# Miniprotein binders against tRNA-specific 2-thiouridylase MnmA (mnmA): the designs that were tried, part 6

Target 1, 344 residues: tRNA-specific 2-thiouridylase MnmA (mnmA), of Desulfotalea psychrophila (q6aiz6)
Amino acid sequence: MIKNITGIAMSGGVDSTATAILQKQKGPVLGFFMKLNQPDYETQRDRVSQIAQKLDIKLEIIDLTEEFQEYVLKYFSASYFKGLTPNPCIICNKEIKFGLFQQAILRQGVERIATGHYAQIHKTAAGYQLHKGVDPHKDQSYFLSRLSQEQLAHSIFPLGGMHKGAIYDLVEAHGFHDFRGTESQDVCFLEQDNVVDFLEQTAEFSASSGNIVMNDGKILGKHKGLHRYTVGQRRGLGISYPVPLYVINLDVKNNNVIVGENEQLFHKTMAISDIHWISQPEREDLLHASVHIRSTHKGAQASVILKENNRASVIFDEPQRAITPGQFATIYKDTQVLGSGVIL

## First folded at step 3 (miniprotein)

Design f5 (from F1 with Y4L F6Y L8E E36R Y45W W47I E49I R79E)
Fold by ESMFold2-Fast, scan of step 3:
Structure f5 (fold): chain B 344 residues (1-344), chain A 82 residues (1-82)
Amino acid sequence: as target 1 above (344 residues)
Amino acid sequence: SKVLIYVEVETDSPEEAKKLAEEIKKLAEELGLEVRVTIEGNKVWIIVIVEADDPEKVEEFVKRVEELAKEYGAKVEVEIEE
């Protein structure tokens, strides 16, 4: 009988620490830490090493700095250059965390990898299903919507059935008292979470000045680059108008930031492309489903009209605010993630 | 054995789109069809579920929608998924 070893993706945060505690109770484990292009790498490395030592877990560092740059940072910069708003966490999960990182761990004789994600994996006769975590304030299934069947087959999410409060209680019971109030930032590779500084300092980026305009073409001001603006943005426009104005679209061809009133941010329809299915629907013409248009979106009921070449039209039951090109639309059937596409 | 029809109709104004949408809803009720009608600006999207083994009813509905849209001077695009 060969003893199955479980790999633990350790980041130094409360969730990966709880995951390591839970999995070590079930059998032999090996800890793994990703070295990426993190501005706080030394601090994070030291923290992970201290945690691994306290838990008596052997820790190995896997350097994926060049791969992270190629698959995530290049995608991130290229998206902004196209006037799109990327989701680097979804791409990082697909290509790095559950891609190259998982592959490197499996090559060491590890059968499965446990991560601190708040999501659930259900094995069925038809394959693996991805489901929402039970804690509605911590569910991370949106960020995992591009994972393959093979990636899910090698993954364990021990925290998927737990609430965040229970996680703090668990780590504190094991002597970790410093995690409360230390929630990680949304984007791990940005210093002080500044997209503009990253794009202008770390990428070979040349910003061109253009106009801030109304839908009818009326010029209200000038901008210093489309990458400085996001659909739904109200602050930092530098324009005066009798009513509040919001970015409603970025026009790359004419180099314009298009602004309008809040009402103009609501749309009943959108198109999506590059659909990836975790669980492909049996009827390939129409889905009635809940669609999440960003990680913070609570989901909205929609008719998803499936087209050729992994494209679809989405018609919401109610208008949705700030549909943003470049973000992912994740398709849910109740708690199950069916797949996701890129918003056009 | 149900057929999905989705139709996009572009009118000259949001006011015309609202009137057209109401007439299409009424037409669907008269024909006993399961219909979802969505309006955005001057565009009307229609999603219709009809029985696949009733091609005459599908053709009749599409024809009536095209005739109604033509009365409004609207552009119509029809896609049928079986």
Scores: ipSAE 0.000, ipTM 0.326, lowest interface PAE 12.4, mean pLDDT 83

Design f6 (from F1 with K2E Y4E F6W L8E K43D Y45E W47Y E49F K75E R79E)
Fold by ESMFold2-Fast, scan of step 3:
Structure f6 (fold): chain B 344 residues (1-344), chain A 82 residues (1-82)
Amino acid sequence: as target 1 above (344 residues)
Amino acid sequence: SEVEIWVEVETDSPEEAKKLAEEIKKLAEELGLEVEVTIEGNDVEIYVFVEADDPEKVEEFVKRVEELAKEYGAEVEVEIEE
């Protein structure tokens, strides 16, 4: 008699708890928790241990603190130093959660790992496809856009076909009544999601004062570091002007924050590099698709002109606001994630 | 010292975004806060900017915006400066 054991990525949150409940109903499970030395690690560890005990799930802690620093935190700090706005969650999913963490779990004889992500995996003759979760308010497919075929082959997303309300109902039915209103933090290594404090206190980041300027070079004020600003940032610039001003570009070479009116944030074209394909299109040099330029973006119809060296030009049907260098552009065909690239 | 806060809220439709933006403006008025509210991103993203000297009122505003957004099933991103 052969029994298959499913691994469960447990974080102490409502989604991983619901995932654990659902998977345990289907057969034997093992729980796994990542140690990344996050600020709330002790509290999170205590919570996940209590949940695992209540559900009668054996829990193992996998320490990836050094790997997280090497692959995620260095990337994060280096991006800001280059005047780019990173997405650490996409890199963490690629390198840590579905990389080294998944590999460590598989080495324990587990064949598949279930996570609390709101996304769907479809197996086809051509391989695994990543699709949006059915709950439009919770879809997390954007953050999973860099996963490989191998990583998807070992993953299960039980929540991808469910709505968030049903997840709260499920955990409450199993005696977990304290989860409503607890989902407010998106980035696990930032206390109160303060990027500036993290960069200035924890990294070897040294910022220099420079100028806040209009496109024509007119100086409107001084800044205390480019890392304090991102494209699209509105009037929290410490300057006074008759109309609202927005960060339209960061000029690393001249150490300037370039500001302008809202209209200057709209662009019809962008370039992307380092394209990773989950499901590569058949050999076409042009693809018509929906492109998401950040996690909160609804997506916009575009022509994607494929180039050599994993690069592309993207031409939107309508100008898009606040295209931000360093963020990921994720390419969708309907609900399917085809791949993603880094915005230049 | 002044506190600056940016709140981004993504909704499912332009109609929901317009209604939610109006409710956010009314909430700010109730709390005595001056806020700038803009609808962007194909008319489904709401961008809110607050600058105020009373950090407790700003925290209450952000908390209540998060509660309002949750009622609409909308995603919220908050950034606090200084």
Scores: ipSAE 0.000, ipTM 0.248, lowest interface PAE 13.5, mean pLDDT 82

Design f7 (from F1 with E10R E36R E49K E77R E81K)
Fold by ESMFold2-Fast, scan of step 3:
Parts: sequence; structure tokens; C-alpha cells
Structure f7 (fold): chain B 344 residues (1-344), chain A 82 residues (1-82)
Amino acid sequence: as target 1 above (344 residues)
Amino acid sequence: SKVYIFVLVRTDSPEEAKKLAEEIKKLAEELGLEVRVTIEGNKVYIWVKVEADDPEKVEEFVKRVEELAKEYGAKVRVRIKE
């Protein structure tokens, strides 16, 4: 057996295909594909198999369907039941993709696993650092903010130093011409990204109708379940009012969707809990850092006040729009991810 | 370049923290400094941004905060980041 074998996480997409091409040029590789709760599993499997055959890469399928249900789908449903907006991709990366999937690959005798993520790993004397990818439109470091030192030690991100345009050029040079113009869904287990259909098809999830109200208690309409609404949502409310109204809060106790004007979505402070550190600051109970409150957030300068039990208060320099409970706040020092916590 | 000062003041009560925070805000305004003050229970968190070529204002602010905290019997922790 050759000791310098690299495992490739293959999904059938352009990024994992480019990763496989680049890593195969550097040495022997083995391809691996996750079987999860995907609605289009058979189609995806066939595509991955064709790509692996064309690249002359041996492909193994690892079935993690039950583990995905236990660690990701239960978390997703439970979060919506509590009136929270989850990020299943962050949990999937922590528990499945870089957890059980990576562990299964390493047991096959590979030393490192390469994935198509747009992020960078820097090895330092103090440990591994996670950094933003160089393509600002494709940086995925936010979704990797819960990874451990051990998980980073076994990972390679070949695309972290590249721009998406160069990736399309690379795969096309190797005979893959059908990737341009393909759209990626936000969440892999949702058919057409329909959160509501998924939650309502789960036998244990029961939605109850309630009121859409203003902060003062004025009833403007009825809702068909809190899980159908997200903080910041303007469309689909089915209410009539002289000015545009937005979901500003979900009130689980009273079963109300609270709506208000855009100004009411701006807040200067938030609390976070369950902080996971990739690179924990030494001797600091106060940080000034850039905080990202969702994957699409540009990042905002803030004072992060560290507390006991992996908690913190975040005070932004400028008010931030649509701070959403259940989402992750990721703490950055320049391009480096220090850690992340759950927004309360 | 810019210098950032972070100050944590711990008082004996939330009422004292609120009073001390107001005094600190007035002090910053008198010195013409950009300051952000946050109160959490009996703790006052202060963030100050200054130009590096104005070190006298930075030093005066820190000294005056420590003096105010002493009047309240409060404990102060200061950190400066350039």
C-alpha cells in the first residue's frame, strides 16, 4: 500500500471535480461519495460515478443516512419547532462531512482528505488556522467555523487560493463542459429548497395556526405556522398595510409572528452561546473583531465580550439588520476564523 | 495609525454601573473622543478609538476613568490595542 494517498470528497459538482483533477496531478487518490437523505440520490450517484470513471479514480460510497438523520435532520426540525432558524450545513460539516465521513475515509489508509471548499488552512506553531478563501463571492469559511483542530489537520482545500472562473476553466480543459450555468441548492436534503414541505412531511411535526401581529398587539392576519417565517421576511405574509412590513420576531409562547417596519430589524447588540473555538484568544475577555451573522453577511466590526460557559455579548459598531436567533455568529480576525457561537 | 482602548469596570451594583457609565460618557465628550459604552449588570465595558498621534488624550481618558472608578470603589481593567 502507498502511504501518500489522498482521499477526495466527491459530490458530482464542479468544485469536487476540480479538486479531484488537481489532487490526482500531485499523487495517488481515492474518491469517496456520501449517501445521505438526498431526494435525488440516484441521479447524483450516477453523475459522481461517471466523473470518477472519466478521471480514472476509484470511487467508494459511504452510507451515512442514519447518522445524517440523527445529527442533522433532528437538529433542523427541533430548531424550527423552537422558533429558531438553523444552519444545517454548519452542523453537517462538523458532525458528518468532517466527522464520521472523514473518519471512515482515514480508516481506508489515506493521510488527508481533499474537499472542494473555498477556504484556506494554515499550519502554525500554535496549531491549524482556518482562513477565508480568496474568491470573495465563493468564500465558505463561515460554514466551516465549527471544525476542530483534528479535523483541520486531516483536511486539504485545494480551491482556497483560486477564483471560481479558474475552476470552470480547469474542468473544461479536462473535458467537463456541462458545469457552467448550473445552480446549486442551498440545502442538500431539501427538494427545490422547500423548508416548509420538508418540515410538514415529517410525521412528528405539527404546525398550529396563530396571529400575525404588530409589536403593540394589533392583529393584522393569521399564519399557518411559525416555521413558515424567517426574521427579515417581507414577501408571503398575506397582510395589507400602508407601508412595507417585515418579520421582526417569532413569539413561540404566544404563537405569534411579530411584524414591523424595516427600522425595527436593526439592532446593535446580540448574545451568543455554545461558542466553539478553532483558535481561542489567550488572556482576552474582550475582542474587537469582524462578526458574520449569516453566510451572506459581509461582516461587521464589533466588541465581543467573553463570558463564562462559552457565552458572549456582541456589541456592533453600527446596528445590523435581521439578527436571527438560531443562526451562527462567526468571529473573524482579518481573514482568520477564530470561532463561532449560536445567536440567542 | 489608530489605537483602540478597551476598559472593563466592575462595580458593586447595577445602579452604580449606570451612574459610572454616564460619567464616563460625559468625560469622553469633554475630551472629544469616540467612545462606546455598554452596561451589563454591574459591569461597564468601554471601547475608545483614538488617533495614534493624540496619545495625551488617550492617557488622560484612562487616568480619569481610573479616578472615577476609585470614587465608586470599582475595579478597572484596561487593554490597549494598536
Scores: ipSAE 0.000, ipTM 0.333, lowest interface PAE 12.9, mean pLDDT 84

Design f8 (from F1 with K2Y Y4I F6V L8T E34T W47F E49W R79Y)
Fold by ESMFold2-Fast, scan of step 3:
Structure f8 (fold): chain B 344 residues (1-344), chain A 82 residues (1-82)
Amino acid sequence: as target 1 above (344 residues)
Amino acid sequence: SYVIIVVTVETDSPEEAKKLAEEIKKLAEELGLTVEVTIEGNKVYIFVWVEADDPEKVEEFVKRVEELAKEYGAKVEVYIEE
């Protein structure tokens, strides 16, 4: 019977291929591939088509190029223009992958969409919870921290309870032997992961030259644009000093890159705004939680003081290194993602 | 720009924490400071925002909070972030 068709987000990679194999075992499936502003589209399309054919899965291509530009690329460029460091993957998940792409699939009569994400969805009486994947080296729950209850209700993450080694074993058992050692770009729309080239050539971004300065205003060198620098950066500064120096702040008003010693990168407090809750806390004023300040952060225990207008102040138990404005602070209770906010 | 002061106070009881929190709010109001106070059990968490060009208010506030905490026999941790 055709009552329960599952959609599969297929990308031509090992994770989406494993997802397709597992879901096809459970019932009828339809494959879907997103066309975005990706440089390797033709190669990726050919690969995903070959995989779908081998698995006997009907594949449909959904073109979201214009929507990706509007929701993700404009956000990306605007963030750098403001001296902020964006996370385009979190926005892409919220607006494109689980937003417009999911909506397009649902309009075809599909009730659930399976993706190759390493995260878990738990249904409770209070709603859907997002949890870390069991493989700690592959957990992607941070990047899914902005999803809504509605988006989680229509999603399946078959890989959330599995380790990456088992995924390779699974695809190899089904005749896919060429995935080991394959790599993909960290950011799908950047050729060779070059932020500067994208901003200056594609987004028509023109940044003015300015100074690299110490906190006291001492000029140590010149820069060719704030978008070339990130908080915590040590290399590529083109300055000489008796001790190692790091970018500690970007001063948009004065067009300065502010540098200092490693100790100046440690802060016990931060403010977050635009908080989105997947699972709203029971208390309206205070939350004790583990806070992840970037995708690679292991998480740190903190007191989160909740404020009006979806804002909060965060006090870490221990100072944290390289808190970066524009990145997302994701709030965890054990393995559960409660929500996330934008670091100010 | 602001100097952020974080004060954590641990008292012997939730009742003492509530009384100390009210006194600290009153102190901040007297000094014209922006303050948020959160109580959890016998602990009080205080955030204070002070203009960077008014450093004497930072010193005065911290000193008076420490004096209030001594009156209650409370443990105090002060963190100042510029």
Scores: ipSAE 0.011, ipTM 0.390, lowest interface PAE 9.5, mean pLDDT 84

Design f9 (from F1 with Y4T L8F E10Y T38Y K43W Y45I W47V K75T)
Fold by ESMFold2-Fast, scan of step 3:
Structure f9 (fold): chain B 344 residues (1-344), chain A 82 residues (1-82)
Amino acid sequence: as target 1 above (344 residues)
Amino acid sequence: SKVTIFVFVYTDSPEEAKKLAEEIKKLAEELGLEVEVYIEGNWVIIVVEVEADDPEKVEEFVKRVEELAKEYGATVEVRIEE
């Protein structure tokens, strides 16, 4: 019934608070907070409620605990069981934050939802484009690479054109002085980001001991489960060797952690599957693009050979370090996200 | 300074791609060039990394790859990363 109301995804953090401040200046807003399987829920809820009261914003809590377990936590555990390194934040954005949470907000009569993400949405005649945020140290476009056209159509990213320093200045000008130095957790469902403890406490998870081996098969030690290791890991291996060794591969079939020297982490090629396109490429056979193999990756120029069933081969111009199966390869044309696939 | 050259050849079939890839490898050996050759279905992708001070050998290689591709009715795209 009420025209021009914007929904605000509020988390109690500095970014969502700044988003709320900026959007309230433009018109009437309604605040929404997700209840997930987060260990600090009570503390986060209290903080969001206090922020909403101070800003005079009505807050609604949407409980998605069961859906988060079904779509995110099962994916997370299953990936590690397969010897893959998952990205739960990308799946959470697709299924929960911009999926079920966005849908619940839209049912309240809200047409658009603002979030504190550092990314940009450009509306064109061909549809919505997702672009990098302007602050290179805060760009979150990688984590949004699985969003649909419909999800983007209902989204606003007010912070995409701003630098993080300006965000702190903004919230402080509005009486919020305690945000500097408070951000410390990347994965919301993990207390202190302890992946191993979470997985080993899961009733469905069973790990077995195996060998830490060189690529030639030489045994250097024992491991207590593949889930304890990530491609590129140097520390915590518990092995003695004259030169530094890194995890170069996880061999699920033989239950081995394969280690080698730094040079063995570099590869020119990889395969990707389950490609989702935000913006379909002009050609369906070949494209030249910048490919990001993790959120912290600066992007590498590559040739992407498109195949049937949403699969592709990627050939980098220069060898890339620590390509990790299970992570997402996000395909960029300059600042634009074209889509992403799962690294095989 | 190193220069990387990418040659993309699209053939009519995976079988033609395999044949062309073998001929390209022999051509590179004749010219004393080390090349990486990738076969992706109908695509033959050649990667050559050379020193910038040896451009004639690489130019000859690219030209002869284009001639071979023409004989097979294949299309060629070339990209140079300096």
Scores: ipSAE 0.054, ipTM 0.590, lowest interface PAE 5.8, mean pLDDT 86

Design u10 (from U2 with L37R W47E A51Y T63E E66D A70W F73L I77R)
Fold by ESMFold2-Fast, scan of step 3:
Structure u10 (fold): chain B 344 residues (1-344), chain A 87 residues (1-87)
Amino acid sequence: as target 1 above (344 residues)
Amino acid sequence: DRETIQRLLDEAQELIRQADELMRQADELGSPEIANRVRYLADLLRELVDYMRELANQGDYDEVNDLLQWIRLLLERVQELLDRIRE
């Protein structure tokens, strides 16, 4: 293959379809569809094949089922076993989508890969920077916070400078009228509604009954496994109390779900480990930045005190609700992603 | 340990006073980046001390113990930055 061909990560959705349209206008392209252990694989494959045919793009399927199980599903299950709440999308992006999938495409002589992500890549003298997408309701930079300089060097995000409405207009102009007004049917084993079934049926998590307790040790009820609970959860506790109670912590050692009132979910400090830098700060002692503690978090101003072994202490200007061990804290300077760490 | 908390609060108050004084001197010496970080860390120590008092009053000693670790780290960082201003 010639080195100036651009690879397109095609999923059959509106964003990857728009990406394919835009990149094909700029030069020769090859489409690639990732086969994972997804429950709707055949439906997705049929849809993406039809789109590729309509756009006159050669489509190749790369089977990463075993790698997805090894790198994403094992991480997911191990995290729940430890009483942590994982983010499988961040790991999937790092290890699969921009890792093994990108490597497989590059091995075929493709130089760069375009994906339908709403984020921006800026090339500078100091390296590649990852920035928020311009559409604030579609920005996906949080999920890309673990990408390496090499992964960014081989990536193109054509949608980062566009608003979602313009994407629908683009695909409709090219004869794709079925995307608007149809609800997205994204199916994943790791959707919140399916996670318990996945863990118990496929990952062999046994129900391990224990107690739902208050901080003082008062028993309010029984639980059927710590993996069924997340910090901040109010519903599904099956306990009676005069005021609303929330999961404030998971105690793996004693097999207890610890509950308390909403006020107990607010913390001003947290520790992070395993920090990955996309753009490492020039000075290594203190960073004033916006920190996002989950994908839906709007960001909060904080002092990030850098320590040895890729660790840091984070002190927020204002207490933050439901800081969750196992989730990622992503560090932003304005629109730029500097890096991320795992919340302890 | 309540005695340990009081000891750290006393240390934090003393370092806050030193930081405020030396920050004014740093502005005169032309080290605005260091002065700004000293000011910010002194303000953080003040806020964390107040937060610890509130948590202690509520009987939340687990959170107080967690904050002791960050207060210790911040005390070290303030002292380090003050030393740089002096050098």
Scores: ipSAE 0.000, ipTM 0.424, lowest interface PAE 11.5, mean pLDDT 82

Design u11 (from U2 with L37K Y40W L44E W47D T63Y A70Y F73W I77L)
Fold by ESMFold2-Fast, scan of step 3:
Structure u11 (fold): chain B 344 residues (1-344), chain A 87 residues (1-87)
Amino acid sequence: as target 1 above (344 residues)
Amino acid sequence: DRETIQRLLDEAQELIRQADELMRQADELGSPEIANKVRWLADELRDLVDAMRELANQGDYDYVNELLQYIRWLLELVQELLDRIRE
């Protein structure tokens, strides 16, 4: 076993490249790249290989194609079939990136794995805490809200204390001049266009046309499948109405997209289930916390009433727009992620 | 049918009584910030129960049943919040 080697999750992007540079300065490293069923695999592999060669880092490819299908794509399809809006990145982090990928790296005799995530890990007497990254425009702690104590114990986030500008400066100082100006959008294999194509290749979604209706049942048009719509969606509805209309709900039982005015998207209360705790609060029944209802949400103050069977009710101080069933509600105390649950 | 309408109206009246009792309990807590949330929520419950009673009179039974489930959940939520505040 090689005790002092750090593993690096390399993706070919600026963040993982900066992570590799920083960790190599601290000691010997091994690079690892995940093979999933991504259509740009060959392009990504070549890019990662060139970066690893330039940095003089040995790179190994770990094939998790079947596991990605079982744990992420199956979850994704099942969620849309239920009329829910999934977050595959959260599940991918829990099951694949920090699950099976991390486990495979650890089996190589590596004790810790560094990734390019903008988040912080604090070791305390009570265990590991997950905290927001210091760059508020890049914080990725929401996507890491399902990680276990064991997964955090083996992880390093070198970028958590840095701002994105400093990351570009770092990689440029090491001869990588082509990253600046390239947006690191939340673009993954399951982009909206890929999502629709992927889902419609399954039997469940091949012939799911139905009606776009108002709450009173008035039919305004036809939809091409519930999986094409998300709560809060304004564009792409193909309907004409005197005022702007938004998707307010998906009705799986009647195969209807329910639309209404913007005001109908605001709610003060929600229920969450399947709560996973990173740092379980000692107070057993009531929390006052900031709750993030999607990755782009800045967080809203709420009373979180804890129930049995890993469920809770949430009462926001102010109504929140577009609470979306199937998304994750992440509970924060200041910068600390306490845990997350699935919005019902 | 008339029997179903009367049953739903009776359920609505009972839920109104429960909402009013929760409001009374919230008032007794002396207006800390969280007690104000309970008061607001209990007031919203009263309005929803009134709406449900009107819908039952109009024969919208499917929507009434969905609204009853939501109202019962909110009543439970208000009761739980009141109980925590007292502890």
Scores: ipSAE 0.000, ipTM 0.373, lowest interface PAE 12.9, mean pLDDT 82

Design u12 (from U2 with L37E Y40D L44W W47L A51R T63R E66Y A70F F73E I77Y)
Fold by ESMFold2-Fast, scan of step 3:
Structure u12 (fold): chain B 344 residues (1-344), chain A 87 residues (1-87)
Amino acid sequence: as target 1 above (344 residues)
Amino acid sequence: DRETIQRLLDEAQELIRQADELMRQADELGSPEIANEVRDLADWLRLLVDRMRELANQGDYDRVNYLLQFIRELLEYVQELLDRIRE
């Protein structure tokens, strides 16, 4: 009797299915599925149950609906209320997936949990390091930038060293032929990714009309709520002007959407707060690093000036477009994630 | 090189003078809401000048030159913010 059981976070998708296949080859496994009040829960549950049966994996459902509402949905709504653009996936990973979900799995006698994330964990004498996945089109290390040393210690990412083609080949070899061409959503709790509908169905958000203005205060039109706009947005403004205009900033105090020309979206400097370190730098003064300002950002070389109270100033080598308050700036040294902070 | 160190210290002194002037101008605005960013950035400039001086004393001239460029760019940014608020 071997007691070293690996937990598998199963979602019904190709990545978690491949993870389950790989881990089952190495020893006994238990499958776990999160219930988060997602719109397609019943369909997703049926799919993951079918996969678990086909792979001969015992599946347990862990209900985290209330916790997801408390830690993720309230954060999401509060951020938009403050005129900030949130990243709910980073918070969900920190608080739910590798927090309460991992803790619930560990209580079942499991010591390690494998997930379908495209990232790598390296154990060193100084602790655990988080690294980019080898497939640059699949790397998910940005979304994992807030994980603790303890969370990494209990995690396995079997797909971190693999490319997308090999994953499809693996699942097909095990009789799963229907995963190619499946669409993924940006945010799992939104139907058709409609942020506006979700926020306006929440009691806290009512339509609050205000002005769309230039930096000089010139009024160009009216808006139906700051939560309908994001820094960098060009479409849907409903204004006429001789040149293209973009959302430059959201002014919560005056209830204004501030617009300007594309050139006004480029900034060389940025401030970050609430820095969480996975691997704290030995120098506390200056760090030369690649900084990712959103999940789709390729990263830009920057100098990070470390300050008191987990704050920093970031100076990019080249100006960066559409730096967005509320998003996370993730600090990389080559492939290693050092940490992340909230953009101010 | 003592001459190089003295030149860097003279540049640091001039940057401190510029930072103090920007802080004085920010204080004259009398609006915490609009002046906070200018004040924070001016405070950061002073800290960076102090750090640059420490690095020069340690002989780390590559980092000193980098911080000098950064401080100059930050001073320009603070001046632009201050001018924008005044307008």
Scores: ipSAE 0.000, ipTM 0.234, lowest interface PAE 14.9, mean pLDDT 81

Design u13 (from U2 with L37Y Y40E L44D A51L T63L E66W A70L F73D I77E)
Fold by ESMFold2-Fast, scan of step 3:
Structure u13 (fold): chain B 344 residues (1-344), chain A 87 residues (1-87)
Amino acid sequence: as target 1 above (344 residues)
Amino acid sequence: DRETIQRLLDEAQELIRQADELMRQADELGSPEIANYVRELADDLRWLVDLMRELANQGDYDLVNWLLQLIRDLLEEVQELLDRIRE
């Protein structure tokens, strides 16, 4: 009768605050805050401490700075070195937030961990299913596509059935009036405007000049490093041409940024590797599903042709724009996340 | 490699004809659940054959050869299902 303690992953943001409010109403809770050596750590720590105090929640700080560097930052740097565009949030969720952080919390006698994610967990006879959050503008299921059955078994997502507007109403009803009218914007260590500085200063990337070329080899300009460019990028190329040009591909071997017209960004097929299944597909050969090729992608109907060694070919019903190597392709059946693979 | 592309296109056209024949057989049998399953599978086959034609023109021979094997396997499944209905 109230001996089982729920852990709350608290970040000082509106979503984790709402999560703490909701879970405390259901039973005893302990708050936990991750130290990752994030650029706004001290400000975030002070904010989360004030929130925990106001809610009368005991707060513990778990220092995962070295683990974050080992599992997330090395992955991030290695991906850019290979000319790939990483998704550090997916890896951080798999290895840190629901990996080492969850394990540390469970070691303190906590039964389950609640987080502010907009996603749903359904327990079935076949195991745990991950589903989209009900608010289509806030669904975060894409970023959780690599979680294991064990990680889902220990997780609670109280916000998965709620709309963001109701979250603001909830925190305001409990005396938190600072969140509405401001975005919940923790400064990400790996945000795009800091990526180049991080890679060049921290990860020891030597910026090296190469060529910006058309597919036929025509040189249009110089670049100062492949890591400064992303597939689909139009702005910041510094090249002149009669029609708009976009980054089509990064050629690591020749140190070239390959550019072309918008039409060249559309592809009907892609290959994926290192597939992780949350829920095993019923067929071993072919799956018809909605595939999300990035977090902002609305999803596109595709045939997923399953191969050996956790690989597949994806064939879209309609060509998709800016398929980006290194990003994750997440496979959905309606609202259910089946799994994800790395785009080749 | 014009010869390879033409051969693949010819194979694709033959597979489309086989899919159409299987659809006609399914309609003839008049079983709603089984006919609908066969219809859906045959529609998928026609779609895959069309994509295979486009992929062959792009030089994606590995994917094309894999798809040809998948299409043959699916056609065999459809034929086996139709044979079962006749029992």
Scores: ipSAE 0.000, ipTM 0.191, lowest interface PAE 13.1, mean pLDDT 82

